# VHH binders against Jacalin-related lectin 10 (JAL10), part 3

Target 1, 292 residues: Jacalin-related lectin 10 (JAL10), of Arabidopsis thaliana (Mouse-ear cress) (q8gwi7)
Amino acid sequence: QKLDAIGGKGGKQWDDGADHDNVAKVYIRGGLEGIQYIKFDYVKDGKTIDASIHGVSGSGFTQTFEIDYQNSEYIVSVDGYYDKSGTMQALEFKTNLKTSEVIGYPKGTTKFSLGGVNGKMVIGFHGSAGKVLNSIGAYLTTAPPTKSQLVGGLTGGEPWDDGSNYDGVKKISVTYISTLIRSINVDYEKDGQVVTRYHGMKNGDTEEFVIDYPNEYLISVEGTYNILPDDNVLVIRSLIFKTSKGRISPTYGFVSGTKFVLESQGNAIVGFYGRDGGAFDAIGVYFSPIPS
Below, E stands for the ipSAE of ESMFold2; O stands for the ipSAE of OpenDDE; V2 stands for 0.75 times the mean of E and O plus 0.25 times the DockQ between their complexes.

## First folded at step 1 (VHH)

Design c3 (framework vhh_7b18_3; at its last look DockQ between E and O 0.05; V2 from the best seeds 0.00; counts 0 for: pae E 12.6 > 2, placed apart)
Fold by ESMFold2, look of step 2:
Structure c3 (fold): chain B 292 residues (1-292), chain A 120 residues (1-120)
Amino acid sequence: as target 1 above (292 residues)
Amino acid sequence: QVQLVETGGGLVQPGGSLRLSCAASGFTFSKYAMGWARQVPGKGLEWVSYIYSGGSTEYQDSVKGRFTISRDNAKSTVYLQMNSLKPEDTAVYYCATGRYYSGWTPHDYWGQGTQVTVSS
């Protein structure tokens, strides 16, 4: 998705394109005359790509803003400030993790926001510049799913990972005894078909929690974890699921120990990962923005 | 190729003892919980006991204090010591484990079973 440039009408068009995986670094030189140039370092296939400087040098200092793309940081929006002469006077960058300082002098200007589209990230920029930066636009793409923290025992059992390449969760079946979770069975939807993944042992009482996908989304997993006797190993003891319609499952298993909640505002759970071997050692999830 | 082979069943009088063994192969034994289940005539399959990879144990209430599960990771073997046996313990006993197989549903692995008969 290409967002039209916003700002003043002057200058010559420039376009870094959209053939990038992320933005690594922003370089801005500003001064009393406004933002004099901007430059972006992009990421493609794990390496940085040096783009052109847009604008010209003048008085002022170059400021930089780094994006920790290796740890899933990405730009979500840019606030811009331009004046009646068509000069971009200030910019502010926001990522999913932090906000830059306001770079430049926004007094007496028109403010705009570029991007901020739910579930999208910026992978490229375009705009216009001459002696100063006049306007800026962006290229957006779908942000990758976000992996939750792993909760429970981080050393016991064997890791498993369903991935995040599912449309949603249709059903969760939990097998438990009074003291332990034994297994989960997850029915995912992928391209109109059910894909089933099973993790753990089959012994115990099994109950199902059906989600009316796509009219209803799984949004939260909570529960408890505690140390197994004599092993000094943490395992999941109980699970509760919550949906976008406010439905709450029964408590599966035995409430014991430390409470956890895996939930992210505006996101649905689209995948699970964890650890198991005989007890259900640990659980984590993948979040993806809810379509709307 | 996962294999579980049970031995040690037989006929025993009430109050007697038996020791079941299960030899395992085809997986990294020390990383997985092992268990015993039994098929009681006229009833369904029920779990008897578990032993976790770290050594902790669980028992069905009806066998607590009479049965002891143990494992020897060096021999890839799990044991069930059954003491104070009662006629209601008569069953086919199965050794079992579970394994996550990447990208696929897990397969429950069961042995062929060994008959335990408690009768006078």
Scores: ipSAE 0.000, ipTM 0.178, lowest interface PAE 12.6, mean pLDDT 83
Fold by ESMFold2-Fast, scan of step 1:
Structure c3 (fold): chain B 292 residues (1-292), chain A 120 residues (1-120)
Amino acid sequence: as target 1 above (292 residues)
Amino acid sequence: QVQLVETGGGLVQPGGSLRLSCAASGFTFSKYAMGWARQVPGKGLEWVSYIYSGGSTEYQDSVKGRFTISRDNAKSTVYLQMNSLKPEDTAVYYCATGRYYSGWTPHDYWGQGTQVTVSS
């Protein structure tokens, strides 16, 4: 998705394009006449791409804003401030994790926001520039999934990871016994096809929790983990699932020990990872922004 | 051959107490974890309490501080002491066996159940 540039009509058009996986770093030089130049370092196929300076390079202090793209940080929006002549006076960048300082001089300007669309991230910029930055626009794409912390027994069993390359969850089948969770069987959807992944032991009582994807999203996994007495293993003892329509599953297993909630506001669960052996030792999820 | 026989159910006033007993036979009782589950009218089956072979215990949140599970391996019996009973505790109570982490279940053995009614 291409967002039109906002600001004045001055300067020459520039375009960094959208053929990037993320933005790595922003370089900005503000001045009394406006933002003197802007430059972005992009990421493509694990490599940093050095882009052109937009505006006029000169002497002075350049402010920088780094994005921790290796830990799933991305730009969600940019706030801009332009004066009555249409010259860009200040910019502020917001990621999913932090907000930059205001770069430049925003007093006496008109504020606008570029981006901030739920489910989208900024992967490129375009605009116009001459002696100063005159306008700025952006390219949006679907934001990458975010990996939750792993909860439960972190050393027992064997690790597994379904990944995050699914559109949504259609069904979870939970196998449990009176004291713990034995396994989960997840039906994912990807490009109209069902992909099933099974983790854990099949012995126990099995119940299904069906999600009406794409009209309903799995948004929360809540549960408990504790040491099993006499066995001395730390495992997932109970699970509860919640959906975007306010539906809550029955409690599977037995509530015991440390409580956890794997939930992120505005996000759906699109994948699972964890550890399993004779029981379900640990669980984690991947979050992806809920589409508009 | 295998039997679980529950006793001790009955009618009690709110705030009262009952002690359930489950006498087991036909298997090596001391090697099994034992539990109590209840069938609450309108709610379905829920697990109440569990006691492991080594004597460690666990309780459902709604009964913590009110119910106590115990076992006597020499008598092959598991007990549920129920104090401060509430109308919500009205259910058929079942004694059942279980297994640990690496053990195979289903719950191998179930009793026939004993009715507990808490009413004024």
Scores: ipSAE 0.336, ipTM 0.696, lowest interface PAE 3.1, mean pLDDT 87
Fold by OpenDDE, look of step 2:
Structure c3 (fold): chain B 292 residues (1-292), chain A 120 residues (1-120)
Amino acid sequence: as target 1 above (292 residues)
Amino acid sequence: QVQLVETGGGLVQPGGSLRLSCAASGFTFSKYAMGWARQVPGKGLEWVSYIYSGGSTEYQDSVKGRFTISRDNAKSTVYLQMNSLKPEDTAVYYCATGRYYSGWTPHDYWGQGTQVTVSS
């Protein structure tokens, strides 16, 4: 997806293209007269690509913004200011993890936001530049699935990971006993096929929560985790699921201990990972953008 | 055979108190965790409180600070003191026993239940 360049109409067109996997680093040379140049290091096939500067190298200051692309950080949006002459004065980069400082002088008369599309990441830039940066646009792609934190017993049991290579969740079967969650079985949708994953012990009562995929998405997993006193193990004690249509599952298990919520705005849960043994020790999820 | 018999239920006004008792037999009482569950007609079973064999206690968040579970191993009896009762506490309350976390198959047993009604 190409987003139109925002800013002034001056300068020559530049285009770094969309054939990148991520952005690794932003270079901005600023001055009192505006942003002199912008430069990006891109990521392609695990390697950094050094792109050309867009603008001129003047007597200003250079500021850099690093994106930890190796840890699944990516640019989500760019905010900025440009003045009446169409000169870019300041830029601010937002990633999925952090926000840059305002680079430059925010003395522009027009404020803009580039990007900010749910579930999208920036993989390239285009715009115009001459003696200064005049405009900036972006190329977007679907953001990769993101991994939530693991909650619960982080060291007990055995780890499992279904991954994120699913289109959605169709059904969750929760097995529980009086004091805790025993297991979850997840029916995933993948390329029109149902893939079932089983995790945990099967002893106990089992209840199903069905999601009307693709019309409905699992968007939230809530629950509690607490130590079983006699066994001295930290495990998931209760679970609640929520969907994009506002449906809420029953509370499964025993509400006790520390509450947790695994949810990401604009995203659906497309995979689970965790730890299990005699009980369901820990749970985590993968988030992926909900298709528009 | 395992037998659990609940007593102490009844009608009480909001803010009132009840004390449930469960007499257990047919197993070595002191070696098992005991608990209370409740069920509203048309809804699922909700576990309310547990007292483990070691004496540790747990409570559902909704009853914390209001309910107290205790046990008398000599009498093979578990108790649930319910204070500050609310209409939403209205349910059939069941006494339960079992082993909840072990390398073997857990078994749960419960009694016939006792009705608790909280109403003005």
Scores: ipSAE 0.262, ipTM 0.708, lowest interface PAE 2.1, mean pLDDT 91
ESMFold2 (binder alone), look of step 2: mean pLDDT 81; pTM 0.833

Design c4 (framework vhh_6qgx_2)
Fold by ESMFold2-Fast, scan of step 1:
Structure c4 (fold): chain B 292 residues (1-292), chain A 124 residues (1-124)
Amino acid sequence: as target 1 above (292 residues)
Amino acid sequence: QVQLVESGGGLVQAGGSLRLSCAASGRTFSSYAMAWFRRAPGKEREFVAAISWSGGSTFYTDSVKGRFTISRDHAKNTVSLQMNSLRPEDTAVYYCAADSRYYSGSYTEPSDYWGQGTRVTVSA
């Protein structure tokens, strides 16, 4: 998605395009007349790409803002400030993890925002520049899936990971006994096909929670974990699932010990990971944005 | 960026009540889980209570369950902790915290944002 450039009509149009996976670093040079130049370093296939400077080299100080793309940081939005002549005077960058300083001089200017759309990230910029930056616009794409923290017993059992490459969850079958969770069986959808993944022991009572994907999304996993009787390791004791339509599953298993909730506003659960052995030791999820 | 400012601490006698408030500023507060932690003199920071971003789920440490109630007001960007039947063991500095991803209730990893703390003293 291309967001129109905002600012003045001056300068020559420039366009870095949208063929990038991330923005790695922002370089801005301010001056008496406004922002003199801007430059972005982009990432494609894990490699940094140096882009052109937009504007002119000046005598001001270069300020930088780094994005930790290797640890899943990305630009969510940019706030801009332009004066009455349409010259860009200041910019502020926001990521999913931090906010930059206001770079430049925002007093007496008009403020605008680019991006800030739930589940989208900025992967490119365009605009116009001459002796100063006159306008700036952005390219948005779907933000990558995010991995939750792992909850439960972090040292028992063996790790498993379904990944985040699914379109959605269609059904979860939970096997449990009176004291704990034994297994989960998840039906994912990928490109119109059902992919089933099973984790844990088969012995116990089994109940299923069906999701009306793609009209409904799984958005939350809530539960409890506690020490298994006579063991020195934590296991998942109970699970509850919630959907985007406000549906709440029955409680599976036995509520005991420490409570957890795995949810992220505006995101659906698209994958599971965890640990299991003789018991279901730990659980985590992958979040992907729900389309706006 | 979210800024958190706590208020409502003070000195009370055992059996008394206090209401702590946390005022947040920033454009992402409504998407955050919110929590209260405390640190008693000479002890580590411990979890007290949490509320999910939607307000639909609440979590409490066992020692305060039934005595403390966490709530939030999205319109005012505030989180509150109502503390009833206070005990000398509840004496601590109380911290408001915000977490943008998810909340486990017991996970000891640092939250995204912390307030400066407000002191609560419960006399025997």
Scores: ipSAE 0.000, ipTM 0.143, lowest interface PAE 20.9, mean pLDDT 82

Design c5 (framework vhh_7d4b_2)
Fold by ESMFold2-Fast, scan of step 1:
Structure c5 (fold): chain B 292 residues (1-292), chain A 121 residues (1-121)
Amino acid sequence: as target 1 above (292 residues)
Amino acid sequence: QVQLVESGGGVVQPGRSLRLSCAASGFTFSSYAMGWYRQAPGKQRELVASISGSGGSTNYADSVKGRFTISRDNSKNTMYLQMNSLKPEDTAVYYCAKDRSYWGSYQFDYWGQGTQVTVSS
């Protein structure tokens, strides 16, 4: 998705394109007359791409903003500030992890936001520049899924991982007994097709929690884990699911021991991973931003 | 806009239990690791327990292992410290702390005003 450039009509058009996986670093030279210089380093196939300078290259003080792309940091939005002459005076970059300093001089300007679309990350920029930066626009793509930490018994059972390459969750079937969770069966959607993944033992009572995907998203997995008597192994004892429409499932299993919540504001659960053996030992999730 | 408010402290006899609560606001609670620090009279602050954003990982100081349990309820933006088998050496002001980073750097930069725990001999 291409977001139109915002700012003034001056300068010559520039375009870094959208053929990137991420942004690695921002370089800005701000002056009293406006932002004079902007440059981006991009990432493609795990390597940094050296991009062109936009504006007056000159020499002098340059401010930088680094994105830790190796640890899944990405730009979510840019706030810009332009004056009545249509010159960009200041920029502020926001990632999923931090916000930059305001770079430049924002007083007496009109503020705008570029990006900030839930579910999207910035992978490229375009705009216009001459002696100063006049306008800036962006290219967005779907943000990568984020892996939660694993909760429960971290050493028992065998590991499993459904991954994060699904569009959403349509249904979770939970098998449980009076003391613990036995298994989950998850119906994912991928490119209009249902993909079913089963983990754990079938012995127990089974209940279904249906999600009205894509009009509703699974957003939270809450539960408890505790040691099994005589086995001295931590297992998942109970599970509760919540959706983006405020629906809360019944409590499956037995509430016992340490409470956990796997939830991330603005994000949907798009995959599961964990450990299982004779019981359901541990659970984790993958989060992707909910499209706005 | 970050606010951390501790509660649940008090005066107890040795061997008793207390549960501390930390109510958090002004940030995406589930994305940040949280911790409990304490400061005993005339001593520096020490980390007592920490918990990851998801609650999937916990760490404890050796002095409290097996007695204290840290937990969180991300739906209520609240973190807890269950303190069992309290000892006079647990007497301190207990502070709730927020990690600087979304992804569990375990560098804590916001602390509340603290809640006093006194275990009388």
Scores: ipSAE 0.000, ipTM 0.069, lowest interface PAE 25.4, mean pLDDT 84

Design c6 (framework vhh_8pnl_2)
Fold by ESMFold2-Fast, scan of step 1:
Structure c6 (fold): chain B 292 residues (1-292), chain A 120 residues (1-120)
Amino acid sequence: as target 1 above (292 residues)
Amino acid sequence: QGQLVESGGGLVQPGGSLRLSCADAGFTFSSYDMAWYRQAPGKERELVARITSGGSTNYADFVKGRFTISRDNAKSTLYLQMNSLKPEDTAMYYCAAHYSGYRWETYDYWGQGTRVTVSA
């Protein structure tokens, strides 16, 4: 989707296009007369591509804003500030993980927002520039899944990763014993088909938590982890699941030790990763924006 | 090897209180996660409360705010303080000791139970 440029009609039109997977870095020079130039480094097929410069070199300070695209950070929106002449005076960049400083001088300007559409990310920019930036627009696409932190025992067991290429979670079956989690079995949906992934040992009591996908989404995994004293191994001791409809599962396993919460506002869980062996050592999730 | 002996059950009126005790013998109490379960006549056994070897506690929703589980490792004794008792709390109460190694079988020890009756 192409968002029209906002600002004045001055300068020469420029267009970086939409043939990118992400934005890697923003370079921007503010000045008293306006934003003097802007430059973006883009990502395509895991590689950064050569930077494009828009505007002119001159006096002023240059600020940079880096996007951690290797950890699924992306630009969600850009707030712009233009004066009565339509000259861009300041810009602020927002990602799914952080917000930049306001770059430039926003006093006495009109504010606008570019992007900020739920489930979309910015992959390109266009606009007009001469001696200053006169207008800026953007290209949006569907946002990629975001990988959570890994919680639990980070050195025990063997790593596993279901990835994030699923549409949603339909069911989680948890196997547990009186002191810890042994395994999870996840039914994912992909293109109308159920894909099942099993991790851990089958020994224990098994209970299932069914999600009414696509009318309901898994949004949160909460739990605890603690050491097993005789084995000196840190493992997941309990799990609780929560859905977009406010449903909360029973507590599986035994609440013990350090508490954790894996959730992200406006996002559903679409994949799991972790570590397991004789017990379920660690867990992490992938988040994707909830549609509409 | 291990033996668990429950005590402190009895007949109380609704709104009353009881303190149950579970004495451990024959194993290293401090290494075990401990629990209280209950079983009403004609019903399945259900978990009431758990306490880890480290002292972390967890409660079934139907007893939160009314029951308190605690342990005294020096005395090898587990406790359940039961307040604001209701007729639906009437059951045999069992203590259990749980041990789980990383790659080993789970070890569970159970007591014979103590009867709690809540009736007018």
Scores: ipSAE 0.000, ipTM 0.206, lowest interface PAE 11.1, mean pLDDT 85

Design c7 (framework vhh_vobarilizumab_d1)
Fold by ESMFold2-Fast, scan of step 1:
Structure c7 (fold): chain B 292 residues (1-292), chain A 119 residues (1-119)
Amino acid sequence: as target 1 above (292 residues)
Amino acid sequence: EVQLVESGGGLVQPGGSLRLSCAASGRTFSNYAMAWYRQAPGKGRELVAGITSGGSTSYADSVKGRFTISRDNAKNTLYLQMNSLRPEDTAVYYCAAKTYSYGSWLDYWGQGTLVTVSS
């Protein structure tokens, strides 16, 4: 998706294109007359691409903003500030993990935003520049799945990982006893087909939580973990699920110990990973953007 | 360490019966929780029946009353007696062994045996 450039009509058009996997680094030189130049380093097939400077090159101080693309950081939006002449005076970058300083001088300007589209990331830029940056636009693509933290008992049991290569979750069957979670059985959808993954033991009461995928998405896993008596290991004690339509499941298992919430605004859960042994030791999820 | 070998699969008519066997190597068979899983064409793998080292059993709702899991610790063998077979029972059936030690499961899987229920 190409977002039109916003700003003034001055300068010569430039275009870095959209043939990138991510942005690695932003270089900006700002002054009282406006942003003097901008430059982006892009990522393609795991390697950094050194792109051209847009604006005037020379000596002076530059500000930089680094994206930790190796740890799945990406730009979600850019806020810009232009003056009455249409000269870009300041820019601010927001990633899924942090927000930059306002680079430049935003006082007395008009503010705009590029991006901030649910489920999208910025992979390229275009605009116009001469002695200053006059306009800036962006290229968006679908953001990749993000792996949550692992919660629960991090050393007990054996690891398992369903991965993130599913379109959505259709059903979760939870088996529990009065003290803890014993197992989960997840029905995923991939290209119209149901893929079932089972983790744990089926000894206990079993209940199903059905999601109306693709009209409804699983968005949250909440629960508790605590030490299992006598074994002195941390295990998942309870689970609660929430959907994009505001439905909340019953509480499965026994509420005890430390509470957790695995949730990411604008994202659906598309996969699970964890650890299991004689009990369900730990759980984590993969998030993918909900389609716009 | 346990090695598992399934046998007893084959073609059977609806309403028929089959007995699957899973032969395990090693002296530790009696310490394992054992299970039967199946994977039907185009579907994921699902738990069919489980039996603990102590002999407690559990079953999927779709097979309760029709299938019986049992073990013979003297022969190091797990069994699944399948009665009143239906076309929807058609799947590759896998034997699995789990033991819990120091907070960890040790999982062993067989190669699977095909069960086809067709007239």
Scores: ipSAE 0.000, ipTM 0.096, lowest interface PAE 18.6, mean pLDDT 84

Design c8 (framework vhh_8h63_2)
Fold by ESMFold2-Fast, scan of step 1:
Structure c8 (fold): chain B 292 residues (1-292), chain A 121 residues (1-121)
Amino acid sequence: as target 1 above (292 residues)
Amino acid sequence: ELQLVESGGGLVQAGGSLTVSCAASGFTFSTYAMGWSRQAPGKERELVAGIYSGGDTYYADTVKGRFTISRDNAKNTLYLQMNSLKPEDTAMYYCARLSYWGTSKGDFDYWGQGTQVTVSG
C-alpha cells in the first residue's frame, strides 16, 4: 500500500520504492530552515541496501535512528511536522518497541501521521525534496509475527516449530493424562485451506477447543510446568486457552508448579513452537496483530 | 561539563557596532550547529542567527544585512558581529548549541548565561 506524501509541493519527487523487507536505519540532517536531507538504509533478503540521500548534501549535524530488524523491530508510524511554507521541520519515528526523539523543531508547524495501521509496518518512503525536505510518504506491508519466549522444559525432548505463516488458528486438540500434557494437534488456516500439525504422544484423553476463525481469534495460552521426578525434566503440566470473544477453555491436564501466560495485547496467536518427547516439554507462540 | 560563556556586550549608540563572542567547552564544538538568540523585556526569545559546523548560516529577517555570525573551530569560539544597531536590538544575547533544526524559533539543548546589549538613541 502506498500512502500519499504529505507536506509542501516544492522540490523534486523521489521514491525509494517498496521492494524491501524492513528499514534498518534513518539518517536525517537538519538545517535552521528545516530538514536538509533524509536517507534510509533498507533490508532485503537479510542484506542492507544503501539508498540515496534526498535533499541537499551539506555540512551540518546528522541524527540517526536505528531499527533492530534482526530482533523483529519495525517502523509502525512516522509523525511529520511542516511549516506554512511547506518545509518539513521535524520527524518522529515509532517502532513496535520504541519511539525516537522528535528530530527537528515541531513548534508552529502542522502535524501529520503516516502509518499507524494495525497489522502493518513501514517498508519504504517517497516524497519531494530540493534544498530542504518538502514532503514525505510511506509504503506499508503486513507486519511480521512476534515470537514469544519458550516456556517449560528447555532441554528435554526434541524441538519443533510450526512457524508463523498461518492466517489463524481454527482448532486445538489437547491430549493429556492426570499429571501432564501429552500432545497438541493444531488446525491452522492458510489461504482458505486447513493445515493440521501434530506434536507429542497420542496416548491420553483428548479434548477439542474450537475457535470461530475469522470471527474469533485465539489470544492467550496459559498453563503450568513442573519437574517430572522420574526423568528429572520440566514438562508442561496444564494448558488453558482464551479467545478474543472472552471464551476460556477448560483446564487441560493438572495444575502444578510454575504458572505462565503467553499473551500480547492487541495480538492473536498465529503459530506454535515447542519441544516434545515422552511428554510435552515446552511451548511458545507467534503473535500477529488482530485486524481492525 | 558543558559550558558556553558569552562576552562583549555593553552600551552602544544607535548606528554603532558591537561584536559578542561565545567560548565553548565540554563538547566537540566543531561538530555542532551553534546559534545566537536574544530576549528583550516582555518579548519572546528569538533565534537571530545560526551557523552549521560547515559554515551554512541563517539570519532572522529583523537582522538580515546587519548581523554576521561566524565561528572559529580552532578556538572553540562563536561570534556575532552586529552592525547598524537600533534601539530595538536592545536585549540579552544568548549563545546556544542547536538541538533542533528549523525556523527562527528553533529549540536548543544548552544556553549560555547571556551578555547584555543596550543600544541608546
Scores: ipSAE 0.000, ipTM 0.173, lowest interface PAE 14.0, mean pLDDT 84

Design d1 (framework vhh_vobarilizumab_d1)
Fold by ESMFold2-Fast, scan of step 1:
Structure d1 (fold): chain B 292 residues (1-292), chain A 119 residues (1-119)
Amino acid sequence: as target 1 above (292 residues)
Amino acid sequence: EVQLVESGGGLVQPGGSLRLSCAASGFTFSSYAMAWYRQAPGKGRELVAGIYSGGSTSYADSVKGRFTISRDNAKNTLYLQMNSLRPEDTAVYYCARTYTYEYGSTDYWGQGTLVTVSS
């Protein structure tokens, strides 16, 4: 998707296109009359592409904003500030993980936001520039799944990771005893097929939480973790699941210790990762935008 | 496939000592709590000693101060050092993989090794 350039009508049009996987780095030179130039390094097939500067390389200092694209950071939106003559005076970049400094001089300007569409990331830019940057627009594409923090015991058991390459979750089977979680068994859907992944110990009571995918999405995993007596390791003690239709599962296991919530507004859970052994030691999730 | 193989049982006189070993295979030994259970003739299985993945140990009151459970994660082996043996310690001793012997149940058992304490 092409987002129209916002700002003034001055300068010559430039266009970096949309044939990129991500943005690696932003270069901006500010000056007294406005943003003097902008330049982007893009990512394509695992390599950075050195793109052209837009504007003049003049007398300003180059300020940079790096995107950790190797760890799934991406630009979500850009806030811009332009004056009454249509000159871009300042820019601020937002990623899924951080916000840049305001680069330039925003006083006495009109503010706009470019992007910020749920589930989309910026992969390219276009606009107009001459002696200064006059306008900026963007190209959006679907963002990759976002990996949550890992919660629970981070040193016990063995790591496991189902990944994020599933369309949705159809069912979670939880095995538990009166004091803690033993295992989960997840039925994912991928290209119309059910893919089952099992993690943990099979001994205990097993209950199923069925999701009416694709009419309903798993959106939240809530629970608690605490130390086992005499083991001095943290394990997952309880789990609760919530769906996009407002359904809440029973509490599985036993509520004990530190509470956690894994959820992201507008996103569904599409994968799980964690640690297990004799215990279900730790859990994390992958989020993907709910289709509109 | 998970296997637990006990060894070291035998006939010993009261006051004697034995060391039991359990060779584990087919799973990541270091990630599991392990336990020794025993079953005397005509009785159910009872927990003797347990050792968690982190190394913490627990003992039945009847064996405290006499038995020591230990593990060698590099060798995938569980041990039970049995000192000051009594006739009432006579039982088949079972190695078990467990999550926790306080809160859980065992999911795998060995074949057992017979310990007889008698003249």
Scores: ipSAE 0.000, ipTM 0.161, lowest interface PAE 16.8, mean pLDDT 84

